# VHH binders against Riboflavin biosynthesis protein PYRD, chloroplastic (PYRD), part 23

Target 1, 366 residues: Riboflavin biosynthesis protein PYRD, chloroplastic (PYRD), of Zea mays (Maize) (b6trh4)
Amino acid sequence: PRLAAGALSGRCQAQAAGDLDDAHYMRRCVELARKAAGHTSPNPMVGCVIVRDGRVVGEGFHPKAGQPHAEVFALRDAGNLAENATAYVSLEPCNHYGRTPPCTEALINAKVKEVVVGMTDPNPIVASKGIEKLQGAGISVRVGVEEALCRKLNEAYIHRMLTGKAFATLRATLSMNGIITNQIGKGADQSGGYYSQLMKEYDGVIISSDLAKMSALPLSREAGTNQPLCIIIAQGESSRLHIPSLSQEHASRAIVLADSPVTVEPAGVEVAVFRQIDLESILQLLAQRGLCSVLVDFREAGESFASLLNDFQEDKLVQKVVVEVLPFWLASDGLSNLAFGGSQSFPLKNLELRDVNGSVLLEGYV
Key: E = the ipSAE of ESMFold2; O = the ipSAE of ESMFold2 at other seeds; V2 = 0.75 times the mean of E and O plus 0.25 times the DockQ between their complexes.

## First folded at step 8 (VHH; framework vhh_5j56_2)

Design q3 (from m1 with Y63W; at its last look DockQ between E and O 0.43; V2 from the best seeds 0.00; counts 0 for: pae O 7.4 > 2)
Fold by ESMFold2 at other seeds, look of step 8:
Structure q3 (fold): chain B 366 residues (1-366), chain A 127 residues (1-127)
Amino acid sequence: as target 1 above (366 residues)
Amino acid sequence: QVQLVESGGGLVQPGGSLRLSCVASGSEGFTFSSYAIGWFRQAPGKEREGLSSISSSGDSSTWYSDSVKGRFTISRDNAKNTVYLQMNSLKPEDTAVYYCAAGISYEDMYSTPFDYWGQGTQVTVSS
């Protein structure tokens, strides 16, 4: 096993993690799956590792929707060595998908002796059916190895499956003295910066129409990135909205959600009109369009945009908060002018902090 | 395109029974039998959980979570575009808003997305 004697101190967090080798191989599945971050929506990120006689003989991950599943790649990599092997997979094998045979059939045909599953599929339509098919074919199945890690990997997918809404993260920037600012930290939106990396990880980003009119639309500067869909909230707009940074060639990068009819420049940008714009309806619409995750970028926010976030902790509207604190003390006429989330106090969970080029980045769960 | 309406919720004493209905309607070309249906619930302050599902075409393929297995029964009537959840031996812990949801598998999806949700119906189990 990879873990030496005396390295079992971390076991106190795991109730059913199994032996040291199982946890190690499942963590490798998660590492493999993460290679496809930003590429798989609306599919989950999935990894698979084939182990025989204590040795990895095959590995695979799901690279994007429309491509084979992780198990298929891992079985191809293992070849005949998959026979009598143990297959580790971060999510319950599918029993119905796609142009290829179901992953359950692939595992059965390869004659694996055991399948170890990180988590069952959260979707009750398909839950346990893959496991039951494997068991019916005489394959031993264990479930729940590194389950918490596997769930965190696909928290947006799980949220969408259980609620029908996109997973939402709220991002804002504060000065050291608690004033919301429209600045992004120095270098944060450049390659390697945290903002650029966020744009890689989210399927969509929600911004105000004021930001769209005055700045380049949010994008990632990481190589090979699928850019997020830019969702522009246009409340109280006149009959037209000009987005100067967006060419007609790239009109599909944005959608405008408006409370009245509006003509958008450039031509070809989709416009959806609501009688009343609210965050729940936006998140449902985006999930129906295949987005699992959305970042709400709180910049150039007027009172109307901020009102979308009133009581965002209720009804599972926002799951995560990311706050950047800049090393500046801004001039102020009085106390804080924060304008969102203010009707009830609530703690954030699992708070994390890191230094990002002289700023502090804080994140936590609602 | 698809609308789901739950009904049959209400107040029930512990140990009692209740039958929920989920009626589906849709635009031209809607075929209810092509949809798989799931039942979910959410209690105040808790994460929404899946309870039961029934496959498309009513081929006896059903699923139940451990929390309701043996107490709840899902069934469908495709002629009425309706799915039922029969809930027996109800406990105070079953108090929640109950939702039905519908989905169709897409090519190359790992899982059937639930794109259509009802508004929910309240079930309250109290002494």
Scores: ipSAE 0.030, ipTM 0.573, lowest interface PAE 7.4, mean pLDDT 83
Fold by ESMFold2, look of step 8:
Structure q3 (fold): chain B 366 residues (1-366), chain A 127 residues (1-127)
Amino acid sequence: as target 1 above (366 residues)
Amino acid sequence: QVQLVESGGGLVQPGGSLRLSCVASGSEGFTFSSYAIGWFRQAPGKEREGLSSISSSGDSSTWYSDSVKGRFTISRDNAKNTVYLQMNSLKPEDTAVYYCAAGISYEDMYSTPFDYWGQGTQVTVSS
């Protein structure tokens, strides 16, 4: 009978509607958090939305390392309306003390009735400590709302917490016939373009010395962003390297990693010399310098640069791949067609695609 | 520039005890008390598992995973730049390489990143 089905449907409908409301507010947390993209490393991007009586009464996000957490801003925005409200937070509230009480205490003191968490703290040492504190104070906690979205938002942070190494993404641009090219899609490097926004996301960008000699160094054109450190790989280079697009004033924006002594122009660019350069050693050095994320921008790939990517999947050195496919067919004699590394075939995970001003952008995980 | 060296591992029978030590050293200006220390382990074919941590704060806050709570105790001696892991009631499933890790805690951090890792010490629990 339909009456029996109606009873089951009623409970299912109520829970499904509640789940969609939770998902809506959590997606807003993620949108808020992204406002600080490029500014929070080594801290994660976090957003918080406070809801009372079906209405948003406060919002906040973590704007920059060294500044208050998202929950603090959202609670300040809500004022006394936070009492008996539901707080949505993209990452488990912190539960550590300093001169400022932890976010768990701020939520408790504001007397919120419920906290909805996108993901737990990825650090295995402290995972669930904040949730347990809130529950111990009588606050209802739900976990895992839009968890995949929240994890993707902070994939570099998660990788760093779990491994102690920088998160690495391989980026390449291909023609329709598979030729790696120095060109990127029209408008991609302008404000709002995918390349400009991608450059904002990463602490460092690894490029070949060939690219550095031929073209402007990668940068973001998003307003107010911290530019990535440009890491230039110079293997088998002559004793001189000139970087035409870099002024002496901006010498600190680049570092050259070389396998032999090299004099760099402009003056003031740091040079580090290694007996052997490999991707693992680079990622270790960058982590020691405080970089949480790096992009390997694979456009002009001489033999030495391409060799960095040998067996990158087997050694788990790269987590993500971003490939732009341009809408034209290139002659092989006029451009590089060197395939990049790896001795094994493997499928990429979670493949996504989108149209970016007439080109196709593909993204997937190793 | 922080170096961590674990010691105290070895072979022990089920039900036995071991005390692991993690000794830290650093360049000029190194202040061990500013670091949170965590203990991790990795058994063959398994993912690295977090076991316990001790904060840099004056309260010396500790955390334990459910798999070791009640059996393991973390402590620190800042005068010796050392963190200890006392492991009691050891079981065969505790067999692993044990690592200590260190990270500077900042007031505004969401979680302590563990940037410095020791080389590990083997613990084997078998009859």
Scores: ipSAE 0.020, ipTM 0.423, lowest interface PAE 6.7, mean pLDDT 82
ESMFold2 (binder alone), look of step 8: mean pLDDT 81; pTM 0.823

Design q4 (from m1 with M109W; at its last look DockQ between E and O 0.71; V2 from the best seeds 0.00; counts 0 for: pae O 10.2 > 2)
Fold by ESMFold2 at other seeds, look of step 8:
Structure q4 (fold): chain B 366 residues (1-366), chain A 127 residues (1-127)
Amino acid sequence: as target 1 above (366 residues)
Amino acid sequence: QVQLVESGGGLVQPGGSLRLSCVASGSEGFTFSSYAIGWFRQAPGKEREGLSSISSSGDSSTYYSDSVKGRFTISRDNAKNTVYLQMNSLKPEDTAVYYCAAGISYEDWYSTPFDYWGQGTQVTVSS
């Protein structure tokens, strides 16, 4: 009978097929969300897909802070086809008024039948409140589809929400025999290179004053990129700091954190003076300025800059490590040139590797 | 800047109660009622867990994780710049360092991070 086909829907078979289909649609949400990489901070990257009768009838993503949420774009795209559809969203729909009405209200008014959520909002103010609102309106809600993928997408946002500090990645380059070098791999900073892509993905980059004096400031060469804020650490610096690659017109792309007054060229670069500079305070300050993610670019690092990394594992100051291994053997005077990271010993988690233009790129979590 | 100071931690037997306090202060023009406050905890070797929050709205809407719902109660006293966490029916698994955190609400709420954190207070539940 027709009721068995509609009302009971072959629970075991339909649920198994639905679970696999759910993963497919949630992965599409993540793909959509990534289109806004580097543009949404302090907001998360969010995607939404509206599915009716096994077909995608609408999709959207959150393009930047201050713009509509992903669900709004997806519902507009679906139009009247959203009625009795299933909405897939990578992050729990919001349930509060802001510049736009709550996404829970939009979903309810569109009369969607079901909402499938990748992850709950890590913000305790809103956690589960969107889900509860939808359920109270009679909408079926499932949570946790591709949750690990959705969490990885927004690892920086989650970290900031739970700790009040920016998510930090340490980047360093080693020779094949394990010696720290200031060189990055050939082509890494060009379009499509891993370094250029990192600069697109991170809200800020922390560099030494020596790097700023000697080289072009880090930037992305990916199309359409918001460039990261350059955070220049000037400890023990003389009364002047010249940044030759920075024009006065672009002075807002850098900030100098110093332990004594310094005059910066070009004019217009913000300077903040502290009695003592430490990584924890930097990460809190950057989060308060709306940055969710920062890269600590370990190049031209003197002892002062390296000291920022003291206790980084025990204090949970760095979450991720990216190490580039160059295809050359560097001369050394024994074992004294082989390590940084001092007195900490711990395994990295979720190690991945890639071949990048003749070098090896290693990534792992602290 | 906003400063947060927790107090009220200590040793308690299973089934007991504790009341944590979070006192907020700030620079000139600080208005406590404009901040949402959350309570978090972290046990050794575990990730930090969000427990409860209280909004900056006029109704002071409250939220609870499933692990503490029904046992913990958050409240605020804006006259004293203080948020409380009343913890009842405590269990050994509630042993952790407890933190309060504060954030100003953004208009779109996607970006309502807790940017200010206290130093934490130890709660230990053991017989």
Scores: ipSAE 0.005, ipTM 0.375, lowest interface PAE 10.2, mean pLDDT 83
Fold by ESMFold2, look of step 8:
Structure q4 (fold): chain B 366 residues (1-366), chain A 127 residues (1-127)
Amino acid sequence: as target 1 above (366 residues)
Amino acid sequence: QVQLVESGGGLVQPGGSLRLSCVASGSEGFTFSSYAIGWFRQAPGKEREGLSSISSSGDSSTYYSDSVKGRFTISRDNAKNTVYLQMNSLKPEDTAVYYCAAGISYEDWYSTPFDYWGQGTQVTVSS
């Protein structure tokens, strides 16, 4: 009657516990990766956790472009304890040679027993090559742990790799009665506020010339982040544009896209002139300049700026919509003055909402 | 500036075959052999999917997604500045617009982006 625990029972229990532990460690990879939000573009955010005997022995994340990958930092942190350990990584390890050896070789040389991958690399040039190299060296590889979370972490990177276009998000603020307002929610633009965090996450922000003339340019107030490139859309008959919040020393933080020649103050701000400005042309230009993500900040919009967004869902020009609803009821002229909209109806997918300091923030995908 | 033109799409019965071509051209100093080429597809209402790639001529490594592995074959002819995608055993699920794209490696990037894209060619698998 008194027997030791059977191998089958131990394997089943350990495997079930290991699966829950896998999700836990992968979520830690995502947490680590987000420490570099605003710093890694055009590179993805990546985290890595080394686990041995049920304990984390090393952690790392990719801090910015030009720095070592997450796996390198995690392996350095683990030292000799990486041998026979399990490495968790949010994105498939790289398998290309450059100034440094690939992460697959680093993992192989450290003699890790197993690698658990959140998602494969979406880039077909490199996809699965990392996994194949590890498997060929006798390392056990599991893929897909917390995959949805890992994909959401890098949705702009994935879009850029699969389409060659920047990931675009449309942001607007509405009153409770559906009227677009230029005011954003209380505290949204302060450190920790959703607007400040959005400015940290996007490579560029597209605004109207009216916003640029009358308000400070969008920026993040999160510590130590790179600021987005400000893309100012200037359409109409104006021959001059003054950007009072921008100093000449910081002229490179903005670019003006215009449909006719325009003189910009301060001097040194780049101006590009198009025969016709449309959203697709803007997104193509920005992708060519290496931007992986752009936010269209719909504030202080005139008719010309608003027309850029007609049928923005077509050809997947915009992937995501972020709408803030303020707890105000604004005066209106009746039914025809209720909200901005387009000429076509379409559903949004995967709707999420949260309370942000007394307002509601809604997000969904086209 | 690199330009890519796809051809060879069309209507085909299930189980049939098609061969897509991607012809590249460029400005002064264009060297086709230095580019990796990828094939992608996008069905109505779905996200674009990477199918296959072939590295620059110096490496010439190939990749195939699980959805096409064993049925599709990528190849390149640098003398004609052309990449081919031979598609065999076609299924209705292969119906999509097919795109080719070109990219060049940058050591400073985590992954190589595709900077140049063709306009696409329609493939329809139906009887």
Scores: ipSAE 0.005, ipTM 0.544, lowest interface PAE 9.9, mean pLDDT 83
ESMFold2 (binder alone), look of step 8: mean pLDDT 80; pTM 0.816

Design q5 (from m1 with T112I; at its last look DockQ between E and O 0.81; V2 from the best seeds 0.00; counts 0 for: pae E 6.9 > 2)
Fold by ESMFold2, look of step 8:
Structure q5 (fold): chain B 366 residues (1-366), chain A 127 residues (1-127)
Amino acid sequence: as target 1 above (366 residues)
Amino acid sequence: QVQLVESGGGLVQPGGSLRLSCVASGSEGFTFSSYAIGWFRQAPGKEREGLSSISSSGDSSTYYSDSVKGRFTISRDNAKNTVYLQMNSLKPEDTAVYYCAAGISYEDMYSIPFDYWGQGTQVTVSS
């Protein structure tokens, strides 16, 4: 009879297959968006896929700030095939005017039948306004497909929009016996290494003045990368700071944040002077300059640099931690430790690990 | 550049009401009506939550999160450089530090960033 298991299974399979198609197309949006990793700040990474009759007829992603949004590229790619199609987009389409019309109007004018959204914008100004505009024009809208993946894609952007501060990741290297070391794992800073990839993905990197004086400034060795802004923390009584690895023609790659006037070599490096340097003010300043993400690279860190991280969990100043553990047992200095979080203990969330050329890389959320 | 000061927080019983104010000021040439204002809150150990926003004067559109829709009302008085959040039917879960934030549209932005934040005002809902 028609109550056989096959009939019930067939209906469930058809619905599950439709859900899997949505998830497939949204994951494609995320893949497209990631092509612009390291290039879009202050804008988010966004992908868009136009589907008609079960086929992708247009794709696009936002390649960098100053360029059209993902939906515009996808609609251009689809041409007249966008009419009556379904548009998948990883972030709620914008509904505000800039120099160009909002993406909601582009989708409406293309006469798409349906829009599937990965996540709404957490920013109260824009939240659900794009969805409401589309619905008001008679377009069917579904929300929440692969939402967790879409949120993780833009976690730094979301953090900046909700807090007015850059998303901060603390990176440190430890020996097997837990001693903070200034070494980076073998090959980590070469092309394909995890450190080189971090430098591609973060808008800025915060380092000590000692590191800047002693070593090459952090950079990515990945092809085609926008290099992170190097934020150098200068605390103390020195009136001069020499950055040997920085040429004058590349002076814009660095900014020095100091607690007193300092003359920087080479000429042309921006210097900002604070009465008191604290991480919260730094993160707010960097967000105001359009940086969504920064890496605090804990190398050559004396006690003054380490003090920036006092109570970082309690004040919610750092969201993520990346620790590399080297396969070395170091002699105890007695002065190296990670006890810069005050007296508070806390677990890290969502801990993950991987092998990186004989070292272990640990990542987790505060 | 832009300074925001919240006021009107305090202790209130469940079911009660409070009205928060956010007063804006700025350097020479500051034009309050060009800014959108949002209200946010954060309880200890929780992520900051966006509650409501009101656009610049030219549009006056408002937004409310599902957690406060129907209970909270945002309004602005450009003559006083002030945005208000009227909070009615308060619940213990509304206990948090409340922040106002200001943002202005920039070219080519996906969303309007709130780059200016107040210091916050404590709201406590308890018997």
Scores: ipSAE 0.138, ipTM 0.599, lowest interface PAE 4.9, mean pLDDT 83
Fold by ESMFold2 at other seeds, look of step 8:
Structure q5 (fold): chain B 366 residues (1-366), chain A 127 residues (1-127)
Amino acid sequence: as target 1 above (366 residues)
Amino acid sequence: QVQLVESGGGLVQPGGSLRLSCVASGSEGFTFSSYAIGWFRQAPGKEREGLSSISSSGDSSTYYSDSVKGRFTISRDNAKNTVYLQMNSLKPEDTAVYYCAAGISYEDMYSIPFDYWGQGTQVTVSS
């Protein structure tokens, strides 16, 4: 890139920076979209910014499923200033006719000059149709600005659209000496803690029946979230399953997946019975129920629950891992029991780490 | 309940052609024309790629990804509950497992998920 912006007299530096301004406005779209994290499933998170003469004249984001799309809010905010403006949007504008007109028509009717798109819709049924509609109406379209950032924003949505399965993250806790533990780091499940934030970001959480019997069910303590559906795996249960922390009033917050008929207390908790429970079938079922993302919370895992994670690196099962390392050294029965899961070795990709209240949180992609 | 069965895969030389079929069946009340059908492929270690789709009944509309546009043609025969993918000018990078998937349009959705998938058919392009 050419770096000439510092010498311009009488003009805004943003206008002089040309194509680099596109990245700035697209990053704002992503920032806006993230305000709806935990609220949009099964819809993606989308942001839109309307720019005229180097100035933002309208902004919007998609706040939750069933409400208007980001472009509608941004165009309403801009009003007549949208005419001859540039619209930045993090995901290809929809061209689907539902109860409301598609966003492509809204942009065309507002007479925007140009649309800048972060990424094309991953769904092959609708991909490129929005862009083609805009171009057919004489609107200039640029695609791929900050595409990697836009894809990361909606990685679960993309995964569901391409595979028909929910995006899965494995969460586990290790001691400093590598022993899997059932403990969660101090404060992690309180507001602002990483575990509470994960519960906000995921549509569902898969837990063992042992965890459900022994502890409060996972939930987010972040304000205003839609709580994740608790998916309780009940293999080898012979007659009944009691969930002490769940009231009958909140029975809809849990579903039990069992390999034989089970009576659940409290009454009203849904039970689905399978001949054989495996992670692939669970992820497909949950996607069909509208879940885009699921966290597999590896705690109180008996042999049957742990078997769901045999070869979890297999394509389409688990995409991401989150490991908390606690500042404890635990007693070991020997070196052979310091690891969990997997029959194959493989590197994780895009590793990140941070300190979380005396623990280390590691994140990486399979 | 919808079941999809792919067929027509195999080994072919570069520049060759294959025709894939996706036959759909369902329980009582199944209406094939209500489903959009998509073709996907996945090479080992790669993310699944959407290749082509054909809309539900009416005046059918089609989509082709840039990687296959001009080489692949999708069509449907609602009387036979079948969607075809004609693949011409095949290249070694077309080697993958090819999947057929079905989704139904919902008026309230932001996008249309493919809820039903076939088991896949292997296509290998090598000389």
Scores: ipSAE 0.189, ipTM 0.651, lowest interface PAE 5.3, mean pLDDT 83
ESMFold2 (binder alone), look of step 8: mean pLDDT 80; pTM 0.812
ESMFold2, look of step 9: ipSAE 0.078; ipTM 0.617
ESMFold2 (binder alone), look of step 9: mean pLDDT 80; pTM 0.817
ESMFold2 at other seeds, look of step 9: ipSAE 0.090; ipTM 0.583

